# Ledger of designs, part 165: miniprotein binders against a2bj90

Target 1, 235 residues: a2bj90
Amino acid sequence: MSRSARRKTSALNTVLRVVEVFASIQGEGPFTGTYSVFVRLAGCNLRCPFCDTRYAWSLEAGKPLGVEELVEEIARYEPSLVVITGGEPLLQRHPLNSLVEGLESLGLRVQLETNGILPAPARDEQLWRVYHVVSPKDVPVRVPGAKLHPSWVDYARATGRAWFKFLVANEQHVREVAEYVAKLGIPRSRVYIMPLTPEKLDMKELLELHSRIASLAVKWRLNFSPRLHLLVQLP
Key: E = the ipSAE of ESMFold2; O = the ipSAE of OpenDDE; V2 = 0.75 times the mean of E and O plus 0.25 times the DockQ between their complexes.

## First folded at step 20 (miniprotein)

Design QB19 (at its last look DockQ between E and O 0.88; V2 from the best seeds 0.84)
Fold by ESMFold2, look of step 20:
Structure QB19 (fold): chain B 235 residues (1-235), chain A 84 residues (1-84)
Amino acid sequence: as target 1 above (235 residues)
Amino acid sequence: SEEIRKRAEEAIREAQELLKEVIERAKKTGDEDLQWLAKLAEIYLRAAARAFQKGDYDKAEFYLDLALEIIEDAKEMLEELKRK
């Protein structure tokens, strides 16, 4: 069967609500610097006050798009990585698994970004085989309704395919993150701290904040994530 | 909404006054870590004020609370440096 026919068979009866698809550089976490296509799915189960992508909160913000059409659109970019983000992508879990299957059938590497409230993938899900960057929203700032599902820690240990990323402003925040991950049994090797960067910082402020948080990462023996796209002025 | 807006406006104004004093005192100490704390508080208080101007009150409150925590840390450091 043709490559197109195989994808169609695996993706039957699936539609995703998609806000945007665009090419850029992954600016954060373990895949920083990778040429990526971002797929922003509609809908979120949180209303974080610091959210940069509030336009993706409502499911109605997304346009319905068939998985086969989306795979074809993504493939035209020839990405090194496909980043599935949102809102919260796991709100569309069933058709998301179909999208992942289609992307993997083309040999495309996939990373999911999630707030970790919904459970980690089961072994029989296509999502089991992709990489996950989990950003809990109950520390250092407690967002109402946020709580990391404990299955993400088990998933990270079983697969080695999950990392945990936290926005921090200062050493007090880093201490809170360190206490949180220790309590949950998340090893430091899986933890990233990243500067909390409000809008409209000039380049000197951005660099100084990066420098300060990076120094704290070294001090606390945690991984550091830049916000590289801000430093190089990409979306 | 109107009551929340009025209280937020006053809270931001009060934080701006506190920060103005902290910045001046930090500069006089010459302590680089203290001056960074004052700058960091300024960064987040600017974000709060900007969010308030746009009517984004949940973002404004988030950054205001963060700025106030940092201002308090800076004040404690200033008092400790004065005693030494």
Scores: ipSAE 0.817, ipTM 0.916, lowest interface PAE 0.7, mean pLDDT 91
Fold by OpenDDE base, look of step 20:
Structure QB19 (fold): chain B 235 residues (1-235), chain A 84 residues (1-84)
Amino acid sequence: as target 1 above (235 residues)
Amino acid sequence: SEEIRKRAEEAIREAQELLKEVIERAKKTGDEDLQWLAKLAEIYLRAAARAFQKGDYDKAEFYLDLALEIIEDAKEMLEELKRK
């Protein structure tokens, strides 16, 4: 391979397709309430009917950004956490590892949001070091083509840096989650249930739905994830 | 197709009638959990109807199916309350 071909392949590992970068509060999962910079990556391997970020499904919806420039942009916000989300961030795995390396070099904490279809990080990846919230789409809500990759269970056991967040509507969904995680050998302490919220709920309905799902979380001895950003009207 | 649209519209109407019956029965029991399930089904059925109006049939089907599942759960709870 010519020096020019190696430079082009190295350049491909340093550019991300990014939809948006913004500061807010992490509204979901184990880091709820944390002042965070969100990096929404473009491209998804699913087409969830309930997705609120459909604009991120195409890779072409993102702008190409250099990893170095993106690290500098993120650092200016002085975040307590960097949340990498999108469609599916792991579709951009190679430049994402470079981004994580840059962020960790500045002492920034990183959390990835993933649907868990793609393999968990290997021990030699920079992604091995960060926190992961895995959102399976096969239980209790079934999205076509969704299947949790088994390596996420192994990663969770090996590192203690993964949590599993499930969308639920009712007690039957919570039961299905409890059975599913028991079958996979996922500790209940790593499981979050979150209310499935349709668009344009009023605040009264939104709060009541949160209350009902939180009560089910206590009953079933699972962690509860709010949609805090919706409750406090932040991005 | 226009036929798929019409069938989806009919399915939403049928679900609305089923939900109306469940809401009426739930009010007579005074059971708060049953009243919540009826309200939850209403929330998702409204989401289905909104998606349908926007031409988002995948989203409409998803929320319709979810509303129907909750309606069946509410019917089961109604039968359990009659046995007590």
Scores: ipSAE 0.841, ipTM 0.932, lowest interface PAE 0.6, mean pLDDT 93
ESMFold2 (binder alone), look of step 20: mean pLDDT 83; pTM 0.792

Design QB2 (at its last look DockQ between E and O 0.96; V2 from the best seeds 0.87)
Fold by ESMFold2, look of step 20:
Structure QB2 (fold): chain B 235 residues (1-235), chain A 84 residues (1-84)
Amino acid sequence: as target 1 above (235 residues)
Amino acid sequence: SEEIRKRAEEAIREAQELLKEVIERAKETGDEDLQWLAKLAEIYLRAAARAFEKGDYDKAEFYLDLALEIIEEAKEMLEELKRK
């Protein structure tokens, strides 16, 4: 590569396409209830029919932000957790590693949300040291093109910093999840089941669905994830 | 395409007719789990119908397929209850 081409590539490694940055409560998974700053990155390698953030699918939806500028913006919120989400954040892997480095230099705790199609972090990546909530979309919801990369299970075993979260509607779905995680060797202590909630449910329906899925979690000895932000009406 | 849209519309209407019967029969049994299955199917079928009206046929098909699976589960449970 020429020096000019290397300069252009280097500049791209320090810029992220960002859809939004906002403070809220982490509503899902192992960090539920934590005061968080969410960084939604543009671009996704899936088109999940149930996606509630379709506005982040296109890379064009994001504004280019320098990593240093983004770190400063995040720090001003004084978050207890920085949640990097999207689309699929690992589509912007190189500058994402730079962002993680900046956030960790300030002592900020970072969690990544990923659909798990792209490989888990390598040991020499900054992403190796952060928490990950991996949401496979090939079971039970079976989104076309979804496939959990096997490196995520290896990563979880090596580091203890990954959890696996599955959308479920009923007991048949929970059975499929249980079979899937057993086959992959994912311990149930790392598995969350979460209600598949379509848009515009009333509060009674939301509570009933949460209650039913939580009961299934207890029955199947899996962790339960609420969608707490829906219950308390936060973004 | 127009063919896919017409098939989806017909499938949603057929599922709505099946669900109407299942809901009524579930209430007659008084079985709490069966009534929940009927309600769950209604939740996803409503999501399918709304997505169809907005032209989101992938979402409509996803929720329709899920609703139909749950309707079949409910119908099997109804048949088991009738044998008792």
Scores: ipSAE 0.836, ipTM 0.919, lowest interface PAE 0.6, mean pLDDT 91
Fold by OpenDDE base, look of step 20:
Structure QB2 (fold): chain B 235 residues (1-235), chain A 84 residues (1-84)
Amino acid sequence: as target 1 above (235 residues)
Amino acid sequence: SEEIRKRAEEAIREAQELLKEVIERAKETGDEDLQWLAKLAEIYLRAAARAFEKGDYDKAEFYLDLALEIIEEAKEMLEELKRK
């Protein structure tokens, strides 16, 4: 391979397609309430009917940003956590590992949001060191093409740095989640249930839905994830 | 197609009629959990209708199916309450 081909391959590993970067409070999962910078990456391998970020499905919806420039932009917010989300962040695995390396060099904590279809990080990836919230789309709601990759269960056991977040509407959905995680050998302490909220829900209905799903979480001995950002009207 | 649109509109109307019966019966029982299921079905059915109006048929179908599942759960709960 020519020196020019090696430079082009190195440049591809240092550029991300980014939809948006913003500061807010982490509204979901084990880091709820944390002041966070969100990096929404472009491209998704799913087409969930209930997706609220459809604008991120195409890679072309993102702007190309250098990893170094993105690290500098994130650092200016002085975040307590960097949340990497998008469509599916792991579609950009190579430059994402470079981003994680840059952020960790500054002492920043990183959390990835993923649908769990793609393989978990390997031990030699920078992504191995970060926190992961995996949101399966095969249970209890079934999105075509969604299947949890088994390596996420192994990663969770090996590192203790993965949690599994499931969308639920009712007790039947919570039962299906409980059976699914038991079958896979996922500890209940790593499982979150979150209310399936449609768009334009009023605050009274939103709060009541949260209350009902939280009560089911207690009954079924699972963790509860709010949609805190919707409750407090933040991004 | 216009035929797919018409079938989806008919399915939403049928679900609205089923939901109306469940809401009436839920009020008669005074059971708070049943009243919640009726309300939850209404929330998702409204989401289906809004998606349909926007031409988002995948989203409309998803929320319609979910509303129908909740309506069926509410009917099962009604039959359990009658046996007590």
Scores: ipSAE 0.845, ipTM 0.934, lowest interface PAE 0.5, mean pLDDT 93
ESMFold2 (binder alone), look of step 20: mean pLDDT 83; pTM 0.788

Design QB20 (at its last look DockQ between E and O 0.92; V2 from the best seeds 0.86)
Fold by ESMFold2, look of step 20:
Structure QB20 (fold): chain B 235 residues (1-235), chain A 84 residues (1-84)
Amino acid sequence: as target 1 above (235 residues)
Amino acid sequence: SEEIRKRAEEAIREAQELLKEVIERAKKTGDEDLQWIAKLAEIYLRAAARAFQKGDYDKAEFYLDLALEIIEEAKEMLEELKRK
């Protein structure tokens, strides 16, 4: 093929379907409070009823962006963390690995958010070296079709670069999470519980729910994740 | 369909009536944890009702089921407190 045609074909092989790119604060999990650029990828393999980002469910919701252009745009924000989220980002695994390679070549730290249905990264993938926050949806909230792929536990053990985050409403849910992670061999140091927060809570209710779930985290010796962006009214 | 919508509306209404009783009984106990559990059920039931009004029936059913689970938790706590 001509050099021009190969360049066009290569560019198409490094294209992501992107819903939005924006700067904010990571509000959840182990990197809570970090100045971040969020890259929301289109497509999801779940239809969680509580999903706050259902506008990203369809692959058609994303516009095609070249990975190299996207890396340059992200870098201009000077982020402390790049959060790749979605939908489910691993549905675009091949160009996602290319994005990660570009970001890491600039020394940018990357975190992936995933529902854990698709397998954890293999050692030869660029995704192997990034941080992962895995949010299984089969316990306690039991979303149809959700099942954590067992490779995520092996990956977390091998790398120390994965954490598991669960939405909970009350102590019964926390007990279910504790039993689930014990059965899977996930150590408590890698587990976060986070308040299940519906839309339109007033601030008093939001704070009380946070307080109650945080107290349960202490009681059950689990890590607590806030939803900090809700508390400080950021996207 | 209209039949599914009517069933969901009735289920939410029934849960609201049950929750009203649970809230009043919880208040009479003076137990702060029980009162929180009753309030938590109300939070999720409001979310169910709001989702229903917007036509998001999957979200409405999810929050309704969650609210009903928490209502049952509150009722169990009420029965345990009566035996003390």
Scores: ipSAE 0.843, ipTM 0.927, lowest interface PAE 0.7, mean pLDDT 91
Fold by OpenDDE base, look of step 20:
Structure QB20 (fold): chain B 235 residues (1-235), chain A 84 residues (1-84)
Amino acid sequence: as target 1 above (235 residues)
Amino acid sequence: SEEIRKRAEEAIREAQELLKEVIERAKKTGDEDLQWIAKLAEIYLRAAARAFQKGDYDKAEFYLDLALEIIEEAKEMLEELKRK
């Protein structure tokens, strides 16, 4: 390979397609309430009917940003956590590992949001060191093409740095989640259930839905994830 | 197609009629959990109708199916309450 081909391959590993960067409170999962910078990456391998970020499905919806420039932008917010989300962040795995390396060099904590279809990080990836919230789309709601990659269960056992977040509407959905995680050998302490909220839900209805799903979480001995950002009207 | 749109509109209307009957029956029981399940079905059926109006048929179908599942749950609860 020519020096020019190596430079082009190195440049591809240093550029991300980014939809948006913003500061807010982490509204979901084990880091709920944390002051966070969100990096929404472009491109998704799913087409969930209930997706609220459809604008991120195409890679072309993102702008190309250098990893170094993105690290500097994130650092200016002085975040307690960097949340990497998008469509599916792991579609950009190579430059994402470079981003994680840059952020960790500054002492920043990183959390990835993923649908769990793509393989978990390997031990030699920078992504191995970060926190992961995996959101399966095969249970209890069934999105076509969604299947949890088994390596996420192994990663969770090996590192203790993965949690599994499931969308639920009712007790039947919570039962299906409980059966599914038991079958896979996922500890209940790593499982979150979260309300399936449609767009433009009334605040009274939103609060009641949260209350009902939280009560089911207690009954079924699972963790509860709010949609805190919707309750407090933040991004 | 216009035929697919019409069938989806009819399915939403039928679900609205079924839900109306369930809500009326649920109110007569005084059971708060059953009233909530009926309300939950209403929430998702409204989401289906809004998606349909926007031409988002994948979202409309998803929320319609979910609303129908919850309507059946409410009917099962109504039959259990009659046996007590």
Scores: ipSAE 0.844, ipTM 0.934, lowest interface PAE 0.5, mean pLDDT 93
ESMFold2 (binder alone), look of step 20: mean pLDDT 83; pTM 0.780

Design QB21 (at its last look DockQ between E and O 0.95; V2 from the best seeds 0.87)
Fold by ESMFold2, look of step 20:
Structure QB21 (fold): chain B 235 residues (1-235), chain A 84 residues (1-84)
Amino acid sequence: as target 1 above (235 residues)
Amino acid sequence: SEEIRKRAEEAIREAQELLKEVIERAKKTGDEDLQWLAKLAEIYLRAAARAFQKGDYDKAEFYLDLALEIIEEAKRMLEELKRK
């Protein structure tokens, strides 16, 4: 078998450490509103103070699941989008490429969520062809150890398949994001700002925060991301 | 450690007292943006206090620092309005 044929067969012969698989609505970023299956992979290279999914930080939190079995489980949901998230999914890069191959062979559209510390996909990876929402954690929220790998900017330019999403609380944060993306050469058309929402907001507070951040997005000519799943009370 | 917990507890109480002053001053101005800023600081300070009560001191410190940034922003706006 050729390297290409062996690579396709390999996509179905490895394991991932998976925390959970569930159906919901993509609530954030460019695919907001899409009926999605979420695949949360175990392991993270950050310890963000605001993280609500701390149960996914340890690689040991995931159960080993064969890629072929996982593809079949995902397909039974009949999703319009498969969202691969975590922890940090790129910590399981090799078996993740196998999963992507399997999903794409069924015509399923795939989006990856990443903190961008590990490098963007190489051209010979299956991940090269999927969509990516990159959420750097070094601006404005400044998580220790976070730093966007510069290859993500090159990848976005080469493929048009990456966007950059930033949590913000106020206009000073938006200014910091604007300066950061300008310095890195990230065009504003690829940038989303999203409200930093702590737990236990009532609906009035949640809507007002969305309104205020959306107004800032218009003022600064950036894209706005809601947290739609919070507004409609879905996972 | 116990010393870090005590410092965080005192810092949260100090921020709560400062926020009470900012809320009152913001209300007196009638400025909608300033009143929102005071409310936003309250939102994050509540998150800090809640995290502290649960023993999540990293989350508490993060939201406290954010609340203090917003309080400082509100104080700058209050001084600007006084000079006008």
Scores: ipSAE 0.840, ipTM 0.925, lowest interface PAE 0.7, mean pLDDT 91
Fold by OpenDDE base, look of step 20:
Structure QB21 (fold): chain B 235 residues (1-235), chain A 84 residues (1-84)
Amino acid sequence: as target 1 above (235 residues)
Amino acid sequence: SEEIRKRAEEAIREAQELLKEVIERAKKTGDEDLQWLAKLAEIYLRAAARAFQKGDYDKAEFYLDLALEIIEEAKRMLEELKRK
């Protein structure tokens, strides 16, 4: 067996720390309504007070899964999209590039969700080819240690495969988002605002909050992201 | 510490009193946007209180601060409506 065959098998044997794999509808951002497999990776570089997935903050909360086995598991769901999420997926950047290579080889579309603290993909990474939804945590809500890496703006301009999703509560937050994206030179067509929803919100209150934030999105000429999974009671 | 817990509990109570005044004033104006802000502040203040009861003080502080920001916005709107 040649040295070349052993190098190809070693890249496929890369391990990810995975919290959960499940099928649902993408509830947020530009792919809202898409039948998706979600892969929640373990580990996060933030401690957002409003995080609904705190169980994914530690790397030890994830099980070690081989990339090949994970590709096979995902493929069985016949997804229209694979969503890579977690704490922060880019903490596992090397094995994540191998996962993307495997999924793309099957013709599966991939979307990454990231907090944008770590650098955007380089042109030689498999991650360069996928879609990215970047969720900054420095505006309008300020999480300690959150800062958008400037390479995400460059990546968005170069590829057209990045969108920016911001949590908002009121019109002041929407104004701060509009000013921030204007300063960075992010086109409004790539910006989503999403309602900041606390846990255990009543459905009537949830709907009213969605309506109010959607109206602000129209007023400010921004895209609106629902929390569709909460509205339709899916995972 | 027990002192930090007590201060956080007092801050939530003070915010509840401020919110009560805003809700009463908002009802008298009949302004739907102002009534919504009062309700939004109530939503976040309830989230703060729930987090506090669970011992999640970072989450409690976050939602308390957010509720206070919305209360101050509602107060500004009340003063603008009086000038019209």
Scores: ipSAE 0.846, ipTM 0.934, lowest interface PAE 0.6, mean pLDDT 93
ESMFold2 (binder alone), look of step 20: mean pLDDT 84; pTM 0.797

Design QB3 (at its last look DockQ between E and O 0.95; V2 from the best seeds 0.87)
Fold by OpenDDE base, look of step 20:
Structure QB3 (fold): chain B 235 residues (1-235), chain A 84 residues (1-84)
Amino acid sequence: as target 1 above (235 residues)
Amino acid sequence: SEEIRKRAEEAIREAQELLKEVIERAKKTGDEDLQWLAKLAEIYLRAAQRAFQKGDYDKAEFYLDLALEIIEEAKEMLEELKRK
């Protein structure tokens, strides 16, 4: 392989399309309450009707940023966690592995948010080493084209570094989640249910919805994910 | 199309009438869980209405369907409470 071919392959693996970078508290999943830098990547393979980040659906909505520059920007915040989110981060899998390598070299913890449609990390990827919160969009809400890739179940069993977060409205949705994870052989200890919140909820309604879904989580012996950032009015 | 808009508007109105009946019946039972389901349906129906007003018909349909599911659950609970 010529020196020119190696330089072109290295250059393609060093640029991400990034919508935004900001510091906040992780509001959801197993790392709730953690001071985090969020990296929202551009592009999504879904069009969820309830999506609150529609501006990230197009790859063109993101600016091209170098991995090294992005690592330096993230490091300045001194985060307890780096959360990589977006539309679907795994659409940028190659430069994302380079970003993870850079962040881990600084001793930073990394968590990925994914819809689980694309294959889980392989053992030779830097992404294998990080934490993953997988948010299936096929149960209990059904988004067209959503299907959990089976490799996420295998990854969760092999590493213990994956959790599954489901949007729910009522007890029927919680039942469907319980049946689905039982069928796939996902341990209940790795399952989070989260309230399906529409935009511009009243704070009283938001709190009551959280309370009801949390009670269902206890009843069904599942973990509860708040939307803490909405409750405390953070990004 | 204007026809899709009109059908969506009619479906939202029908859901509002169904919800009104459920709210009135829920108040008479005094059951807190049933009152919550009625309120939850109202939350999602309002989300459907807001999406519709913005011309976001995919979001409107999603929240309308969800509101209708909760209304049906509330009706089932009402029939169970009558049998006790």
Scores: ipSAE 0.851, ipTM 0.937, lowest interface PAE 0.5, mean pLDDT 94
Fold by ESMFold2, look of step 20:
Structure QB3 (fold): chain B 235 residues (1-235), chain A 84 residues (1-84)
Amino acid sequence: as target 1 above (235 residues)
Amino acid sequence: SEEIRKRAEEAIREAQELLKEVIERAKKTGDEDLQWLAKLAEIYLRAAQRAFQKGDYDKAEFYLDLALEIIEEAKEMLEELKRK
């Protein structure tokens, strides 16, 4: 392949289909409360009935953006954390690795949100060095075809850079999560339970659900994740 | 299809009737955990109805099934409290 063809192939690896870029706080998981820039990538390999971001399911929902320009846009926000989300960001794995390289070159901390169906990063990927919050969708809410790839548990053990987050409604759900993580060998310190919040809850209902799930987290010795952005009414 | 939609609508209505009974029985007990279960079932049943009205039948079925599970949990707890 000519030098010109190799350059063209490389340039194609530097385009992402992006639904939106916006500043907010990280409302969930281990980095809750952090001033963040969210990059929502288009495309998803699931159709979860409870999905809050259905507008990101189709690749057509995203606009093609060059990774270099995207890095510059993100940097202008001066974020403490860059959250890569979607859809399922790993559907755009190659250009995503380029984005991560650019963000890390500027010293920006990156977190990926994934449903865990596609494999965890390999050691030679830029994604190897970022933080991951993995949200399996086969427990306790059982979405068909949503099987956690076993490499995520190995990755978490090898790097300490992955956490597992589960939507729960009640104690029966928490019990199912506890059994699932024990079976897979996921330590409790890496597990978050988070309230399953439908749309249009009033603030009293939202707070009460948070309180009840937090109490269950304490009872079962699991970490609690709020949906803080809902409580403070941020995107 | 129209038949599936009508059966879903009836299932939601039946769950609403069952929930009314559970709410009233829970109030009589004064048990805070039981009253929370009834409220939680109401939250998800409202989500099911809202999704149904928007034509999102997958979401409606998901929340209906969840609400029914919680209603059953509440009914079991009511029987336990009755034995006290």
Scores: ipSAE 0.843, ipTM 0.925, lowest interface PAE 0.6, mean pLDDT 91
ESMFold2 (binder alone), look of step 20: mean pLDDT 84; pTM 0.797

